# Ledger of designs, part 8: VH-VL binders against Netrin-A (NetA)

Target 1, 267 residues: Netrin-A (NetA), of Drosophila melanogaster (Fruit fly) (q24567r46to312)
Amino acid sequence: EPRACIPDFVNAAYDAPVVASSTCGSSGAQRYCEYQDHERSCHTCDMTDPLRSFPARSLTDLNNSNNVTCWRSEPVTGSGDNVTLTLSLGKKFELTYVILQLCPHAPRPDSMVIYKSTDHGLSWQPFQFFSSQCRRLFGRPARQSTGRHNEHEARCSDVTRPLVSRIAFSTLEGRPSSRDLDSSPVLQDWVTATDIRVVFHRLQRPDPQALLSLEAGGATDLASGKYSVPLANGPAGNNIEANLGGDVATSGSGLHYAISDFSVGGR

## First folded at step 1 (VH-VL)

Design N5 (from N1, 15 letters changed; framework fv_navenibart)
Fold by ESMFold2-Fast, scan of step 1:
Structure N5 (fold): chain C 267 residues (1-267), chain A 121 residues (1-121), chain B 107 residues (1-107)
Amino acid sequence: as target 1 above (267 residues)
Amino acid sequence: QVQLVQSGAEVKKPGSSVKVSCKASGYTFTSYWMNWVRQAPGQGLEWIGQINPSSGDTNYNAKFQGRVTITVDKSTTTAYMELSSLRSEDTAVYFCARSEDYYGYWSFDYWGQGTTVTVSS
Amino acid sequence: DIQMTQSPSSLSASVGDRVTITCKASQDISNYVAWYQQKPGKAPKFLIYDASNLETGVPDRFSGSGSGTDFTLTISSLQPEDFATYFCQQYDNLPLTFGQGTKLEIK
């Protein structure tokens, strides 16, 4: 139930260290693409160039809506490529929310998991699953009812909503003992963490119209259902090819994970 | 306690504009989105739009885009909804309503008392 | 836009009856549904959020259930003060939309 006044919590992630398993441009100049209004626009990332760098440390700084900064992963090469963000809180916090703001015009995650650690990253347990295919990918129901017997278990939620620009997880939402948290050791243990890890498993397929759009100098092979564009840092004659069919094709599409803010409410 | 107090009833001619106010008290004004919802006589509820008092960001229902403007005055903790080019179909009770933002709740826990706007000759 | 359809549009009941009102969304909205009670001449009153969570101060004879596209509001033993119009609302996506309302009347 929304309240007029809740106990003070802080953004426990503010100025906290974040380690990304993948950052665009860390392996030399790379290409990433944004999708907006049925159109595709591609850009170069390079971690040695401050004007084209998108580091994870920007995720936990002060976020200004007039000056959005993004972390971007390297372009993914398959739906099985996992990308991880690990946030170290430094001490035990009781967490009330985890929020990821999506980078504007970036491809949207289809499947991801938030994990928590209570032992400074030595072990991890699931905290929340997100997927368009909860049952198939994670073995969890897409719409789960919570009673006292299972209120300390991770649930799975859909992330494929068209106008939502953020992924939000409330740690106590829908859990019967949430109003009596001080008398529930089970829920106190559930919300307690020293570290948070976000694992991105899959990207949503972009709008087919935008995916079929070609970069300047690109070519479409209609017979094979593929398109190709020159590699920015490749030898002459090297091209990126991608499928135009139902499966997500990555190297030519510039698909990547991108987040503008990583917030964790806690005390 | 939380209270939302709206301005008084308005009678307007077709083609004119109306500006309704909603004064908030009893909570941190910048911590909650302010929404506007209307209800025509004997009809259901229709969402008009919302504003984040902290950032000034707005979202409008496409049906009202170009005719509606939602603003806030942080110093007086007051939200405003201005609707232009009024038609008889705009005759309704207009409500302001508070919603949580940080988690993404867009349900309305506190409502103003409503402002009747009548558009007639 | 997500359409919310309530059934029935109106129903007549007696004090002590068990009343069920249904709300159907045009697409999967998980559990992002709220229920409101509105009495004539008054602003709506918040009853339930996230499909099944009862707002503080709301009598326990009110309950909500459902997920995905099908949602239900139940009043287990109707009281005289419960005769009102009830609305469901989705908050999964903008624009926010409400059901057309169910008017609960005295038999």
Scores: ipSAE 0.000, ipTM 0.393, lowest interface PAE 15.4, mean pLDDT 79

Design N6 (framework fv_navenibart)
Fold by ESMFold2-Fast, scan of step 1:
Structure N6 (fold): chain C 267 residues (1-267), chain A 122 residues (1-122), chain B 107 residues (1-107)
Amino acid sequence: as target 1 above (267 residues)
Amino acid sequence: QVQLVQSGAEVKKPGSSVKVSCKASGYTFTSYGMNWVRQAPGQGLEWIGQISAYSGDTNYNAKFQGRVTITVDKSTTTAYMELSSLRSEDTAVYFCARDYPEYYGSGSLDYWGQGTTVTVSS
Amino acid sequence: DIQMTQSPSSLSASVGDRVTITCKASQDISNYVAWYQQKPGKAPKFLIYDASNLETGVPDRFSGSGSGTDFTLTISSLQPEDFATYFCQQYYSYPYTFGQGTKLEIK
């Protein structure tokens, strides 16, 4: 507006409500595991025990290096188990960034999407994709040319950098009209949101040595990743086979999504 | 061991439809996508489409969109490719092929069925 | 559609030779390239993914390299079982596309 004072960007997520579709220990005590230096370390989560609870409210509280608080999802069991964090800003904000700080030593997400809503959660549109496999999971190219014709569209960013401790999205980065935002209704609509939703699709594979130690606990034939079951009514020599290694990285591994901070720059 | 076993050879008339099956075993079927690729006699490989067990969504090569339908039956761990309005140019060996299971390499095709010969003749 | 062009279309070699096959993409595809070996009457066999990573069980005489638009498959010391047709494939963008193939023949 003419003569309106434009507020400085602040963390619009601070003390904002966050709803997680999955929280470790919500269905009774559960086991989660962290993988570090070829070693698996497993712990118990239980939402009825304050000493073992990792609630979503920890995502938008003040992040303190001396007392890091984390939200943890329930351990994932395979493909199709999407985990969602929904942050309600309460009103329309012009957003400049969305940042998720990973919980220390937690498994890293491989694939995720940030969605935005401008109608208080009634409809959602993609804001940013992250994946080591942009094409396969999201149908998006890993590299997309940026011009005026597509500057209001979500892009997909590669997450193959194993040393990154956070996932950061700058809403206007690389968009041609960003320097003249006030004169671009398209980009003004692009950065405006009332709610942000993060959808986790897939975790990165844990350390191979730690995964092998997990496998050694029960498999008859680790080299083949399978076992055979005799057919009771089949011809002599026939067997059915089951794959013991098909989704070992997620099923029973204690792998889960864990985030220590969810911040959103807005005004 | 991972195995993809396809249905037997088909001979079809122009204008008809063919439905080829691909039975998977030796892995968690719902955790991996399935692709269909064809090869005309003496020619190279042509990608038809894929189905994602993760989302349930299909992606088709535009050349076949409107004529091809890819489905899965989770209870029998079987993928299907149905191609309609057949022409003589559709004569080829049709392969099912599994998406690479790791996040690195996903989009490459690590296990292939033995192939199903489809001959379209009047 | 991204076009994948292989060179040469065919080559003759002897056991023990070093063989190089190239694959050129019509646009930047990063490292989203796979290589396959196909013997007559058989399905393709998976060799390499992400341009340079060998699939488990593939002999170490096979190697891949390249990024962007230019990719190479190398066989350091050709064995009798390596005479086959080789295909590159991009999986950067739909539709997935294959090179036309390189037929490796005994000299």
Scores: ipSAE 0.005, ipTM 0.421, lowest interface PAE 13.3, mean pLDDT 78

Design N7 (framework fv_navenibart)
Fold by ESMFold2-Fast, scan of step 1:
Structure N7 (fold): chain C 267 residues (1-267), chain A 122 residues (1-122), chain B 107 residues (1-107)
Amino acid sequence: as target 1 above (267 residues)
Amino acid sequence: QVQLVQSGAEVKKPGSSVKVSCKASGYTFTSYDMNWVRQAPGQGLEWIGQINPYSGDTNYNAKFQGRVTITVDKSTTTAYMELSSLRSEDTAVYFCAREWDTSGYYLAFDIWGQGTTVTVSS
Amino acid sequence: DIQMTQSPSSLSASVGDRVTITCKASQDISNYVAWYQQKPGKAPKFLIYDASNLETGVPDRFSGSGSGTDFTLTISSLQPEDFATYFCQQYDNLPLTFGQGTKLEIK
């Protein structure tokens, strides 16, 4: 029977504008660090220098396997500071996936949320949560069943896997009406969006050995439960400080959020 | 329609190599990790390895490390698995399978190729 | 490596029967287990993920349960098309590992 053609899902994010709340080097030269094999490698970012810039606009351009480009946030120094990426699709799309490719060797996010808007950014609704602490941080179970009565509800997913190369969210997976989407106004509304917003809440802690092995004269203060490492080329007295069993809260760790690609399947 | 179509059956001599292809269609090829799984006659399923089609990064089962190479060709949306130094024990059906990471962790395989029979005999 | 042990290795049943297949992990894998159905000469078909979540298009007579180390696949009222081999798979850690399979045969 003749029907209007439904377009195939494509990358709806291609060439779409992305605005980051924080970009490395936007207020002058800054230091960021990457971590691999108990080794910390630190570099300079500067948005006024094209060779040292990591802008969000590169997240939605054509992928190039010979030259992986990354967006990087400014180094995180405080608790409670969120970093946001906002993608404007320009019109309503029926979304099938949201995928963030993680920048190689960059620190991994521990907690983040994907939000969607159906009114061009005037209001935002949770789409998917990711965290090692779903219940504590977001008040959501790490695993929940989805029935027809709650198939339009955001879930929270565990991110404790060490080999995660991407953060992927399939909008219809595990939702009972997905096979019959045309007859489900609830699911049609659930997958419809004009904008996507990613909010990074927390970074995974780097291995303490990586922090300690790269700096001469590191010291441990067992009475306070802290350790410190002198910053290379830092001002006199600057050190990386971290709790031995807790989260790293430092001004020289170079911890930051970084992703290499932001894709959204839609039609 | 989302599908994975594999190359045809192969008969190989011991010591040779085999390269199996898996052509993907109906979805964004670079957005889903691709895995390879084999099944010897009358046996269970055995995971060989995975590839991120965007970056080319691979993870291999240690049992096959040094003998297996997984690659992709983005222009033809095709994944390849090459297994060298073949032995009679490598006689199996080889499947490619798409991994959908719905929650930021390794997921089950939601789409499978039809399988490629590889027979290693003298 | 995480070993997945399925029992029984084979099972004979009649149409309308309730059948149960079990899968045991060698260590705690939370709920990171999937179930597959494989018919002779075909690729495996995805049935269940996260131990208990049914994939879309899979009949509701299939159900999964369990957490930690012990997992169960249940078919509440067996149909002729359900005679197949069933596999569990863990995805808690690499390498990914499968059970040895349970062959469900008609009596």
Scores: ipSAE 0.000, ipTM 0.399, lowest interface PAE 13.8, mean pLDDT 79

Design N8 (framework fv_navenibart)
Fold by ESMFold2-Fast, scan of step 1:
Structure N8 (fold): chain C 267 residues (1-267), chain A 123 residues (1-123), chain B 107 residues (1-107)
Amino acid sequence: as target 1 above (267 residues)
Amino acid sequence: QVQLVQSGAEVKKPGSSVKVSCKASGGTFSSYAMNWVRQAPGQGLEWIGQIIPIFGTANYNAKFQGRVTITVDKSTTTAYMELSSLRSEDTAVYFCARDSLEYTYGYTGFDYWGQGTTVTVSS
Amino acid sequence: DIQMTQSPSSLSASVGDRVTITCKASQSISSWVAWYQQKPGKAPKFLIYDASSLESGVPDRFSGSGSGTDFTLTISSLQPEDFATYFCQQYDNLPLTFGQGTKLEIK
């Protein structure tokens, strides 16, 4: 008897507002670096220059095939503040996927969490965790079996695949009641959202050879386990910092979060 | 700058549980892991476990698995360690200690320590 | 588990002496070693991190060296306040482990 027409899933994020907690070049000209073919290439970002600006609004617009549009966070200084992207869908959607397309040659996130809100940002709940250290950082197993008793719980996925160009989350994958969603109030509630928030916690370590190039001009802050590289002919008074990650030194020099597309399948 | 203050000495019977507190003041609480380390009389240091307050995630030494629970109360900036099924071998001074760097830097040494809490297990 | 073995377990020295304490890891731990000083009835004091970096406020007579599996703590000219027990610690992997300690005693 259902007579209501069910619309097809669309990219619910298209032309939707995205707010980033951090954007490269918003505090004056800054330096970011990309890693390709075992080489490090650093560039200037400046929000007052359209040719050097990387705003969050580019995440939900059309990308030109000849010029990929990226959002870039400010370079990580080692201070430990999380970087967030908040997407407002404007109304309740039934979500089928959330996808973040990584900016080419940019450093990759190691640990991040996708949250959802059903009350226009008043409260947030975890939707999906991603980390190379799921158990240590989030207290969640890297491989979790989902039964009917826990099919509305967030899981944690490994991000260490070397060739991945996107971070993708399928909302119903592996959930037993997904084949009969209309008869599962639990899963209907699980997939419903008004807003999505992505929180970046950690970057993957850069290429070891690229790290060595930072030592020649570096200064080590022994008290904080950091080292810094002054910007040669860069903005006056600025320097680039790096931190020790316990295993391998992680460069803060040009390391940043960068995403080229933020899409959400919904109806 | 940062100060860690622990709860007072405890005397417990075998088979009981003990819960020790560690209140932090000064500095940032949530982004630094808090560790628990014990030292039996005349012996060395033994790591029990840690918690990362921002996530509420605890990691334990397998030797204490199933007997230890580490928790935090962010509103009072206090970490807790509860050890159950106590044995005479659990008699020790228990210390809380903070990671010297934020959790995003990975594992570190400990720059700030509590004064220690003596736990005596005797019948 | 990574085992940390210190040598010697105790040593006797006089004020002004150069003293050396060694710590050996059961597997390679890069430079992820800290050194602590502990006086009777007190919590340990953080001396050195990353094998060779001196913590702020620690006297210059203390130094650390080593990488991989072999690490050394050196006190170049022993002072009366340096008589204590010294511990190394690895933080390469969980569980975090300490050496058994080296007691530095007045000769």
Scores: ipSAE 0.006, ipTM 0.490, lowest interface PAE 10.5, mean pLDDT 80

Design N9 (framework fv_navenibart)
Fold by ESMFold2-Fast, scan of step 1:
Structure N9 (fold): chain C 267 residues (1-267), chain A 124 residues (1-124), chain B 107 residues (1-107)
Amino acid sequence: as target 1 above (267 residues)
Amino acid sequence: QVQLVQSGAEVKKPGSSVKVSCKASGYTFTGYYMNWVRQAPGQGLEWIGQINPNSGGTNYNAKFQGRVTITVDKSTTTAYMELSSLRSEDTAVYFCARDLEGDFWSGYYPFDYWGQGTTVTVSS
Amino acid sequence: DIQMTQSPSSLSASVGDRVTITCKASQDISNYVAWYQQKPGKAPKFLIYDASNLETGVPDRFSGSGSGTDFTLTISSLQPEDFATYFCQQYDNLPLTFGQGTKLEIK
C-alpha cells in the first residue's frame, strides 16, 4: 500500500526463528530408528550431548550438502499426538513456496498440514494438506484442483515420492489468476503470511518386514491397509492384526519426524 | 532401463473376476504411482485408478469404484488390478502405466512408461 | 469430470506436411496436458507434458501449445513413422481423462 515497488523474492526463512513442539532427547536420552532397504537402524538422541543432538535451529541455517544437519522429533507413541514446527517470518511476506527437506533414511510423513498466520501467530488457517487419506483424515478430496471461484482454498495432496528428498508446496501453482497476481486481491491475500506452522499428524509405515523382525513371517493386505503376524506365545493359528498407518503403536519402533531444511520463498 | 511387463491374455465369463499383473523393473518401484488404463476395441483410453506403492493408498475412477481393487507386492515389484462382476463392456486391453517423475510431493502426473497391455475378453 | 474433446477424429496427410491436432478441455486445466502416440497393437508412447514440454528422445518436429481450455499438437514435417493415433490427456484433476484420439493416415 504505502510503497509501489515490490522487492525481489528471497528465502524468507533464512536465519528465522523456528520452534519445535518436540525434539528428540530433550527429556533425556531416547531411541530413534531409520529404515532403508528393508533394514532398521536405531540410534540414541540426547540434547545434552552435542554429537547426539538434533535441534530445530538447524532447519533455517545454511544448507550444506557436505554436512547435513537434522532436526528430529521425539519418537511418536500415540494416536492424536501432533508434532509442530513454527517459523516466524517477523513481518508480512507474499509467499511463493514452502519446502521441507527430509533427513536421509528417516521415516516419512504420511499426513501433515501447513498453516499460515497473518497476525503473528494469534490465528492460523490451512495453507496445504498432505495425506495418503485426504478424505478420511481431513475431509478433503485428494489432489483437488482450483478454479476462479475457489483460488484461495487449501488443497490436499497425496504424499507419494519416497525418492524425492523434499516436501514442496507452491502457493500459486494451479491457481488461474497466478499469472496476474497484481490484479487479484484474492490471491494476494492467499499468499500473504507472517508465520508458517507445519503440523505432522502421522508417519508412513515402513516396509512391514523391516518394522517387524524377519522371523515374524507376517501377512500383509495392502488393499485393506492391514498386516498380521503370528502371536509369539499364543496357541497355534493365532495372529496379531494391525492397521498399516498412523494408528499402529510406535512404542519401540523409533518412528519420528526428521527434517534437514525448512525454506520459504517470499517478498 | 525402465520396463513394465504385464501378464498374459485372459478370457472370462460374465460375472467372474480378473486379476492382471504388472511387473516393474529398472527403477525404484515405491518412488512412483502406478496407474491402470483400459482401451476397448477401437475406442479411446479410460483411466481406472492409481496406487502409491509405498503407502498402498489408492484413487479409483468412480465409474469402477466397488468393482476394482488395485494392490502391490513390494517384494516382487508387482502391481495388480482386479476387476470383479465382469460384463461384456469390460472387454478391453488393460495397461499399467507409471507416473512421470516429478520434483514435488503434490499434484497429478502424466505417464512416461507403459506396460505392453493385457487383453481381457468377457464372453459367454 | 473433465471432458477432453479431440478433433479431428481422423486426418489424412502426406509425408512432409504440417499437421495440427486440437484438444479442448471442458474447464480450465492450466497447462496440465500430455500427448501420446499409439501405433496399432502397441502401448501409447509418451510425447509431451505440461502442454509444451517435449519428452527426451522425441523428435523436435513435434511441438505442443496451449493453456486453459485449448491445446494443440503440431508435427511440422510429417515422417512415415508418424502415422499413428494421437491422444491428449488432462491431469489437472481426478479422474484422469483422455481425448478420443485422432487417427493420422496416409493421403
Scores: ipSAE 0.000, ipTM 0.419, lowest interface PAE 14.2, mean pLDDT 79

Design P1 (framework fv_pritumumab)
Fold by ESMFold2-Fast, scan of step 1:
Structure P1 (fold): chain C 267 residues (1-267), chain A 120 residues (1-120), chain B 107 residues (1-107)
Amino acid sequence: as target 1 above (267 residues)
Amino acid sequence: EVQLLESGGDLVQPGGSLRLSCAASGFTFSSYAMSWVRQAPGKGLEWVSAISGSGGSTNYADSVKGRFTISRDNSQNTLYLQMNSLRVEDTAVYICAKDLYEGSYYFDYWGQGTLVTVSS
Amino acid sequence: DIQMTQSPSSLSASVGDRVTITCRASQGISNYLAWFQQKPGKAPKSLIYAASSLQSKVPTQFSGSGSGTDFTLTISSLQPEDFATYYCQQYNSYPLTFGGGTKVEIK
């Protein structure tokens, strides 16, 4: 019977090439920081040192549960700087899911988009948006009703859940024709891809207390909603300045994107 | 080849001041963060202060904040610790230590130390 | 602050013995842990960094293992020159903190 002959989905990303637009330590030693429990901890990355390298190629390798490996972007220095991960599947796959596993204690993405290509990277279309500010950043509603008339369109999902350790996207979830995919050319086109690109747009703001250190010469201006902390290992007079309720205003925070695994279900 | 030589330790009264020096050789001094670590007689190791390679950033243990100042002179390959308002509890051998890499805060080389005694 | 707890505080051993010293962090420090050896009246000597990487010129009888919160220093065959006090140190975050030390004494 035809149903019994349909191939099962596999991890189509396994051993697939991944190219990152930014990798920590690629141009020499750099400093990145993690923020947890009101504490700031900073470390050195360097692509020439195996103990301090975090390459994108490890994202699609066999996972070692006893030794989690991470890819890390260069520390973000300004607003509007996007970081991308591009994964080439090599051929057309029918995709069921895309999953990014966050590195332990890494800064969480606030806003990102998953794109797909069906022509080996010549053109890209949105597959899924993720943001705490869907309407403001992407012009899309945070909750969109999905019917047969729009089941081939990208949605926007909230990423602010407190216990999220991974970003997961199910390509067919909530789409009416998903149970009869073989009879839906529209949905077959929707899930078909040769390449996946993840574009990171924004990081979630770290806990304000982790950036404030009076002992390190930090300062807070509550009236303006801003704070300033001297950069560790930075030039004299170079400070981190950020809004208490918003984005980091200057470089040196050590904020970066960090992912331990990139998997894609396909056949 | 790498050498760190501390000097300046002395006997001083409570409330007094001392300046410690650490002369470094055998590596590119300005490329590495440096720290001061102390050890009271018969006790374990306690980190005191750190300074970045450029001298632009400093950090201190809570026990010395506001009283001690770490600084460096990269042209002379020398690290300093200015100690003010000294207390009996500051009595210790003060050791300078070199970071393995810029910003690693792991020490690959240590000096011999210089003894500071604070007593009435 | 991250508290570093070493056990035991002291132990007695004979030349040729296998010695194990443990270090526990009060919170996760990944592999940002170092081990140091200190002999009486001398400055500390660096042995291991990144939990398991031997410092240059350190003999192969020394090895380190662990990640997260639990770490171990092993001396596979104790030599006469290995009788000393050993300290662990986390360098994951400020302030830098050391364990209380483990004194390895001759039996």
Scores: ipSAE 0.000, ipTM 0.375, lowest interface PAE 18.8, mean pLDDT 78

